# Designs tried in a protein design chat: VHH binders against Asparagine synthetase domain-containing protein YML096W. Part 10

Target 1, 314 residues: Asparagine synthetase domain-containing protein YML096W, of Saccharomyces cerevisiae (q04489r210to523)
Amino acid sequence: YEVTSEIDLNFTSLSEVSKNLYAVLRDSVKKRVESIHPRHIENSPIAVLFSGGIDCSVIVALICEVLQENDYKCGKPVIELLNVSFENPRTGLFPSDTPDRKLSINSAKTLQNLYPNVDIKLVEVDVPYDEYLKWKPFVINLMYPKQTEMDLSIAIAFFFASRGRGFLTSLNGERTPYQRHGIVLFSGLGADELYGGYHKFANKPPHELVEELTRQINNIYDRNLNRDDKVIAHNGVEVRYPFLDEYVIKLSTAEIPINFKVNKLILRKVASQYLKLDGISSEPKRAIQFGAKSAKMTKDGNKHGTDLLKENRN

## First folded at step 1 (VHH)

Design q07 (framework vhh_6qgx_2)
Fold by ESMFold2-Fast, scan of step 1:
Structure q07 (fold): chain B 314 residues (1-314), chain A 125 residues (1-125)
Amino acid sequence: as target 1 above (314 residues)
Amino acid sequence: QVQLVESGGGLVQAGGSLRLSCAASGFTFDDYAMAWFRRAPGKEREFVAAISWSGGSTFYTDSVKGRFTISRDHAKNTVSLQMNSLRPEDTAVYYCAAGRDLYSYNYKPQEYDYWGQGTRVTVSA
């Protein structure tokens, strides 16, 4: 794919393009919801990898809109929001204290209030440090050939999130153990690559941003998808990627002006204008390993995200 | 039948030591986080210490940190609380608790699935 270099400074065009993106994203979600075997959707929830941020919240809202097109005689359809959070011994943080957990609680409440006819369950997947240490070697083997500290921190977060063993907090504040039942998992992968979620080129000319986003989307299979599929599939779930739909990619690369991709402007516009996610659309982006605090778990000091894992005993 | 049975409580003078033990039965001990809570006369139940299912992570309330040590013995299905440098404000009934979910080692009593009946600790001035 080739990302357009077109610049449009007219905010009316932003509104026109956001309407088209909303329609194409909704169709992408609808196709992926409707491809779930009828036996599964009637008896199992839909699961979503959830940080509370704009990417996954847009997907949740679109799933809710699609589910509301059908009358469910046997109660409300269920969506399981899988939110992973790590105990970090370096910072002394409990899983309840992570940025993604706090944001996820607020975003889940916003979504449940917007969609009262859907039962939205925030599954708080808390990972104690000793659980991290127990499963670390296993996840390193699953993610092969990826071998960096950054790949491990992302893979381990997806491993625990997709395993889906966590906790629900009821309206009275009581917390109850919960295990994921959904066998289809939706992921926000592709939104950062399509809509400029990385800020390292925010002050660069548009042509440099075009080059970077083109590189990112064309390399997504090698960079992210292959690793994530291996880790998630091990837990017996089928993953869906609405942002990687052919028509979503085509519209996003060919028809969205490059200046509408700074800080995900176009996606935030869709969220605020069409999905009533105004509060969520203002939140800053954090990568999963930073929001869930799975990065920098060891007290080794000088490790970088690109450093190779030391898999042998020292 | 699930049971948590505490022992080791008693009367001790300020500056003394006691070791509390909790014997667990009727569940898969190695899958559970274990904790100690206490309730002083006229007060609510408060968190004292917790240990993860593997024994690799421990948590303490500030008032006991450095004085109390929690440990577990997987072979004997026991959790222990070594209490050193005891103070009159440590006087309470001490309860053993077990929680199966990943969050159960936190400070909230409602996170814990199983509870013992308690053992009394009295620290004289």
Scores: ipSAE 0.000, ipTM 0.146, lowest interface PAE 18.2, mean pLDDT 77

Design q08 (framework vhh_6qgx_2)
Fold by ESMFold2-Fast, scan of step 1:
Structure q08 (fold): chain B 314 residues (1-314), chain A 125 residues (1-125)
Amino acid sequence: as target 1 above (314 residues)
Amino acid sequence: QVQLVESGGGLVQAGGSLRLSCAASGFTFSSYAMAWFRRAPGKEREFVAAISESGGSTFYTDSVKGRFTISRDHAKNTVSLQMNSLRPEDTAVYYCAATRGPYLYSTRAYEYDYWGQGTRVTVSA
């Protein structure tokens, strides 16, 4: 793919392009929901990797819109929002203290209020440090040939999220154990690469931003999906990536002016104008390993994320 | 210039074997999951087998499980389907298809980005 270098200062164009993006994103989600056997939708929840950020929240809202097109005989359809958070002894943070957990609670409440005819469950996947250490060697083997500390941090977050063992928290604060039932998992991966969500994209000159986004989207499979698909599929889950739909990518690279991608402007416009998600945080998305605090889990974890994993890292 | 070119089709007697091959060019082969679909005369296109982008996961429709084996060669940009214990009901045009790595398994044709022209397999009784 080649990302367009077009700059457009017309606010009417932003609204028109956002309408087109909404339409192709909704179609992308609809295709992926409809590829699940109809029996499974009625009997099994749909799971979503959930940080509370705009990428995954847009996907959840679109899933809700698609599900509401069908009449279900057995009550409300269920969506499981899988939010992973790690105990980090180095920083002293508990799972409840991570940025993703706090954002996820607020975003889940917003979505629950918008879609009362869908049973949206926030599954709080808390990972104790001893559980992290237990599964670390297994995940290292599963993510091969990826061998960096950064790859491990991301892979282990996806592993525990897709495993789906967590808690539901009631309005009075009571927590009850919950196990994921959904066998199809939706991910917001691709949005940062298409719409300029990474912090390093902020304030880039237009030509550098075009070059960087072009590089990121063309390399996403080698960098992320090969690893993530192995880790997620191991837990018996089939993953869906609505942002990586061919038509979504074509529209996003060829037809969205580069200046509409600063801090995900175009995606925020879709969220506010078509999905009523203007109350969700506009903060730049944190990569899953940073928001969940799976990076640098030890007191001596002062090594760079690009450093190769040591032999026998347990 | 994306191309998927199937080969290896032909006429074979029931109980026989056939190996289909699909040569891919014009895209980053190692980043795509590959699949085989088939269409029998008078029937709709159906999923047969798939292999993940890494080659680490394989999926089969129940009717071919244990008889067919899908494999891939990243160095040659090729995906193959070894078909054993062929039955008359396996008679169809077989299509090679590619989808970007988010799918380990998809039975929906519209989830696939690229398609070959097909190769004909006829199994006589």
Scores: ipSAE 0.000, ipTM 0.114, lowest interface PAE 17.9, mean pLDDT 76

Design q09 (framework vhh_6qgx_2)
Fold by ESMFold2-Fast, scan of step 1:
Structure q09 (fold): chain B 314 residues (1-314), chain A 125 residues (1-125)
Amino acid sequence: as target 1 above (314 residues)
Amino acid sequence: QVQLVESGGGLVQAGGSLRLSCAASGRTFSTYAMAWFRRAPGKEREFVAAITWSGGSTFYTDSVKGRFTISRDHAKNTVSLQMNSLRPEDTAVYYCAADYRLGSLYDDEYAYDYWGQGTRVTVSA
């Protein structure tokens, strides 16, 4: 794919392009929801990898819109929001104190209030340090040939999220153990690559941003999808990537002016204007490995994100 | 609702050891972070040690680091505080406290919703 270098300073154009993106993205979600075997929808919830950020929240809202078009038995259809957070002895943070956990609680509440006809469950996947140590060698082997500390922190977060073993917290603060039932997982992967979600690109010249986003979207399989598919598939789930729909990619690369992608402006406009996610659309994006605090979990917190892993040097 | 009962307090000579225990009942104890606080006569409650719900992280006030060890037994629904090399300054009533959303507030007395009645520790010179 080739990302357009066109610049448009007209506010009306932003609104028109946002409407087109909403329509194409909704269709992408609809196709992926409706391609799930009816047996699985009727017997199992839909699961979403959830950080509380705009990418996954947009997907959840679109799933809710699609589910509201159908009759699913007696009672409400169920969505499981899988939010991973790590106990980190080095930083002293409990899972409840991670940025992603705090954001996910607030975003889940917003979505629950917007879609009362859908049973949205926030599954708080708390990862004890001893569980991290137990599964670390296994995940390193699954992510081969990736071998950096950064790759491990992302892979292990997705591993525990896709396992879906966590807790539900009630309004009175009661926490009950919960296990994921959904076998189809939706992911917000592709949004950062399509809409400029990396903080370091916020003030880049347009030509540099075009080059970088073009590289990112064309390399998404090698960078993220390959790693994530290996780890997620191991837990017996099928992943759906609405942002990687061919029509979403085509519209996003060819028809969205480059300046509408700074700090995900176009996606924030879709969220606020078409999905009523005003409070979520202003939240800063956090990478899962930092928000979940899976990075620097050992007492030796001096590991650099690009350092080679001691257990698997290839 | 969670109820906490402390035990193991008593009189000990300086340099000696005591093991305090806190038994929890009510809601699922294993999802709660636990802490020990102490109050000497005429003083406010002081943080001593805390342990996360999984048992993977422990926190200590500087004056007890290397001498006290907090631990948890999920099967017995108990939290223990092993106190070694006791000093007269450790004389206090020791309280067990619980909260499931402890996080970075582990040393804040007001962050805890559930408290035991306390167990007295007296260290003689």
Scores: ipSAE 0.000, ipTM 0.103, lowest interface PAE 21.4, mean pLDDT 75

Design q10 (framework vhh_6qgx_2)
Fold by ESMFold2-Fast, scan of step 1:
Structure q10 (fold): chain B 314 residues (1-314), chain A 126 residues (1-126)
Amino acid sequence: as target 1 above (314 residues)
Amino acid sequence: QVQLVESGGGLVQAGGSLRLSCAASGFTFSNYAMAWFRRAPGKEREFVAAISSSGDSTFYTDSVKGRFTISRDHAKNTVSLQMNSLRPEDTAVYYCAAPTGFYEYIDSVPYGMDYWGQGTRVTVSA
């Protein structure tokens, strides 16, 4: 793929491009939901790797729209939002206290309010630092030969989500143990590569951004194949990547002006205009700002991809 | 416009070897992972082997691991499957496949493999 270098400084095409992106994303999600065997949907929920951010929340909303098109006679369809939160020794925060967990709680409530005909369960998967250290070597070995920080971040998230051991928290704060039942796991992977999720891209010349996004999307093919095989083999989970649908990639690379990809502008426009996710579309910016304090002070010390707390590392 | 053409199939005795080749045209070969699948008589299509776009990573189903080797040649736009120590249960039609984007499993069948060859028949006699 080649990412277009087109620029629309007056934003005249924003609404039309946003409408087109909504349509192809919805179709991408629909294809993946409807290809799940009916017995699996009725007997097993759909799982989503969930951070509360815009990427996964857009996917959840689209899954809900698709599920509402079908008449299920066995009660409400169930979606399991698997929120993996890690203890952060650098900040002293426990998983229950992280900005990521708080964002996920807020986003889940928004989605639950928007889609009352879907049983949306927020599954809080808490990972103590000792558990992370215990399983890190095992996960690195499973992802061989891809062993970069970014690959580890993705693999560790899939590993703990696939185990699916967590808690459901009631309105009064009571926590009940819960085990994942969904055998199909949806991921927001690809959104950062297609729509520009990195803060530092905001200050790059358009030609550098085009080159970088082109590199990132083409490199993702190798990582996807290896990761999917390992997750399926060990956990019996089938992974879905709606953002990496051929038609989504074609539209996203060929028809979206490069300046609409700064801070995922185009995806946030879809979320606010078509999916009523106004609150969620604002929340990731706050999370990024909390994490950006270190970046403002130390230009060379802002690597991420070692865990799922990259947005709130201070 | 996109074409994947397999060759190298045939009849071989158990314990023998056979090399399958897939010639790719009509797309940017170096940007896509490539895979081999097979369909045995009376069975569903199953994954056999895959190779990354760079050629640095290879993946195999357990039943062929150590016996089959997948490789690619960017200069010739070809993917090869070297099959050693063949068994009667390897009898199948072998297909070359490429994804248009991402590689996913739906009911244990790859989704996103929009480019498929016509297949080449391999028969292993006892």
Scores: ipSAE 0.005, ipTM 0.231, lowest interface PAE 10.9, mean pLDDT 75

Design q11 (framework vhh_6qgx_2)
Fold by ESMFold2-Fast, scan of step 1:
Structure q11 (fold): chain B 314 residues (1-314), chain A 125 residues (1-125)
Amino acid sequence: as target 1 above (314 residues)
Amino acid sequence: QVQLVESGGGLVQAGGSLRLSCAASGLTFSSYAMAWFRRAPGKEREFVAAISWSGSETFYTDSVKGRFTISRDHAKNTVSLQMNSLRPEDTAVYYCAADSTPWYYSAEFHQYDYWGQGTRVTVSA
């Protein structure tokens, strides 16, 4: 795959490209929802790895649009939004206090208001520091041979999401324990690589941006899929990646100008214009590991997660 | 080496009260949530109540909410269940349980690692 060079930023062109992206993304989600046995959808929820950000919120909205095309005799279809939040002993923050949890609550409310015919459950997956330490060696073993701190922080977040132990919080603040029932998990993986979601893409010259995005897209299978599949599959979950659909990748790399990819501009346009996610589409991008604070579990955790793990204790 | 020992069960008339206690040993009690489950004759285990590691949060199943109160005493390593306005349908064996996961609570019985042997509660009509 090769990313296209810069084309003038024009709202007319941006709107037309975003319409095409909306159509292709919706088809990608539809194919993956329809591959789930109808009896499972009626009797078991669909799970989504959820940070409250634009990537996963777009996927949730598209799942809701697809589900609304069917009549269900067993009541409303259920979507489980799995929001993982980590205790950070360095900052003294509990999982309930993280920025990611607060964003997820607001984004879930927006989605619940837009799709009243779907039972959208925000499952607050709280990870205490001692629980993180307990499972860290096991997750490191599952993700081998990948050994970077960033790989670990993403893998551990996926591990706890796939376990699916959390809480539902009512409007009055009452918290009820909840366990994930959905055996199919949707992930927003690929959006950062396709639409320029990483911080280092901001304010880059077009030449450097094209090179970086092309590298990230072509490297996704080696860097992410092998690791995440191992960790998630261990808990008996099947993963769906709508952004990694062949037609989504082809359109995104060949037809979307490079200047529409700074801070996910094209994806934010799809969200605001076609999915009515105005309040979510204006939020700054956050990677799951940083929002969940898994990369910041120690005083050293403010470093970027590309460093190799130096201690490999049994 | 973790042991949970329940006490306080017995026979009581409808509308009466009982206080169940659970003594924990071999566990860092102050770090773990505690829960009560029950099993009626011919039924599966069901969640009754849970209390957070700090004691600041409590959770109840709807059928006992407002009638039962869960509490804990860190100095004595005990968790208690005060049962008021008892009904014949509250008749069951009551089990004390501890999750191995610090600071977490659950209503799912299969996620608890440590269980007491149970104490029998019979509520006569």
Scores: ipSAE 0.000, ipTM 0.167, lowest interface PAE 18.3, mean pLDDT 74

Design q12 (framework vhh_6qgx_2)
Fold by ESMFold2-Fast, scan of step 1:
Structure q12 (fold): chain B 314 residues (1-314), chain A 126 residues (1-126)
Amino acid sequence: as target 1 above (314 residues)
Amino acid sequence: QVQLVESGGGLVQAGGSLRLSCAASGFTFSDYTMAWFRRAPGKEREFVAAISGSGGYTFYTDSVKGRFTISRDHAKNTVSLQMNSLRPEDTAVYYCAAEYSGTWYEPLHSGAYDYWGQGTRVTVSA
């Protein structure tokens, strides 16, 4: 794919491009929801990797729109929002204190209020430090040949999210244990690469930003998809990537002016204008590993994210 | 080989305090989530409080939040429940329970715990 270098400084095309993006994203989600056998939807809810940010919230809203087109015998269709948060002995933060957990609670409430005919469950996956240490060697083995500490922080967060053991918190604060039932997992992967979600993109001139985003989208399989799919698939789920639909990629690379990709402007416009996610569309994206505090759990706290991890050998 | 031995129960007047202790042996203490459950005369066992193997995460039933504090001492292999502002409705037999931290799905359910103490009686007078 080749990212367009078009610039629209007067925002003349913003409304039309946003409308077109909403349409192709909705179609992308619809295809993936409709690929799930009806009996699976009735017996196994749809799961979503959920940080409370705009990428995953847009996907949840679109899933809700698609599900509302169907009549279900078992009552409301269920969506499981899998939100992982780690006990951090270095900072003294508990899972309930992480920025990601707080954002996820607020975003889930917004979605629950917008879609009362869908049973949206926020599954709070709390990871004690001892549980992290127990599974760390296993996850390192699954992520091979990736050997950096940064790769581990992402993989371990996805591992615990996909396992889906957590709690549902009621309005009065009562917490009830819950286990994920969904066998199909939706991921917001691709949004950062298509719409410029990384902070390092903010200071680039247009021609350099075009080159960088073109490289990112064409490298997505090797960089992220292969690793994340291995870790998630080990827990018995099939992953869906709505942002990686061919029509979504084509429109996003060819039709969206490059200046609409600063801080995901175009995606935030779709969220606020077409999905009524006004409160969520203003929140900055947080990478799952940093919002969940997994990247800095080492007691001494002085390790570098790119340091090589010891290779697992017999 | 696993044993849990409770102590610290007794009779106390409303508004008073008691500290329950549970001595654990036969397993690597830090690998286990520890919990307190209680059963009032003629009623079902209910969850009171739990603490993760690391000690970093605690759970409480709503009726005891702000009044009870669960803690653990890894050096002594003990878990404790500090009970303040006791009420007549806190009258029950209190049980210590243990479950391997990596295997619990439902820490709030008694069925998730395989190892139990014999219980210690707490009576709160009006």
Scores: ipSAE 0.000, ipTM 0.113, lowest interface PAE 18.7, mean pLDDT 76

Design q13 (framework vhh_6qgx_2)
Fold by ESMFold2-Fast, scan of step 1:
Structure q13 (fold): chain B 314 residues (1-314), chain A 126 residues (1-126)
Amino acid sequence: as target 1 above (314 residues)
Amino acid sequence: QVQLVESGGGLVQAGGSLRLSCAASGRTFSSYAMAWFRRAPGKEREFVAAISWSGGTTFYTDSVKGRFTISRDHAKNTVSLQMNSLRPEDTAVYYCAVDEYGFGLSYTEDTLYDYWGQGTRVTVSA
């Protein structure tokens, strides 16, 4: 693939390019949803690997749009949002306390409010550290011959998501055990490489930026997705990658001005304008977390909470 | 066992540039998010920049957007921070950090980072 060096600093093409991306991405999702046997959709949910971020939320919204085009005899179609969160033993944070889990809860509520005709279930997959340690060697063996740390990170997230053992939290805060039923899992993999952030425009020739994005996209495309299929298939799941669709990649590389990829601008524009994901696609809301919020340290340079927790455990 | 070693700090005049590098040893971190934090004299540690495990997504604190660029080299197990148009307010000790248990990018919460370097000092004279 060859990424375009086109720059549109006045944003005159933004609306047209956003409309084209929405159409191509929707078609990518549609053909992957429609390749699932109709009986599976009616009797079994569609699962989505879900972090609450813009990439997976766009996929969920597009799945909802596609599902709403069909009349189902048995009521609402079901989407299972599989949100995997790991215990951090260094900081003492439990899976339920992570920022990613909080983001996922808020994004799921936004999607549930937008698509009341779809039964969207946020499945909170909590992974205690000892559970992670127990299954890590097993996952490494499943993904053979791939043995890199990057492969492990992706594989282990897919493993726990595909295992699908988690909790549903009711409006009153009650947590009920839940097991995944969907046999098809959608992933937002590829969005970072297609729509990632780069701010070297002022200091670098366009051809160098194009080369960097081209390397990222080709590297992800060349990765052996059979590794993920092996890990996922072990738990009886098939994975779908809408962002790695041939037409999505072609349009994203050839027709989207490179400056529209800073902070995923083009994807956020699609999300806000066509999918009404204003709360998720909002740069100002995310910028508050990144720009205004500061980290705090003790006088000795160590984290205050971590030091106290370590001392109390002794 | 796991060590993060920062380098590239030093003294520079306002408007100048520096490139910080962080080398990880003891294991490979190519699958994990990496970040730079800084602590100015008499202030608390603050977020500067972060890069996703894939290298495709980057995040910056508002005060450095457009001036700093974070990048990574998976083969060398390194993360770098290119700092341009430096200001006296950028004077701080800069730390690199790794989020091992995040299968995504930890936002600005330093408590979510598992491994930290010892820091490299950057001084920007007026």
Scores: ipSAE 0.000, ipTM 0.116, lowest interface PAE 18.3, mean pLDDT 74

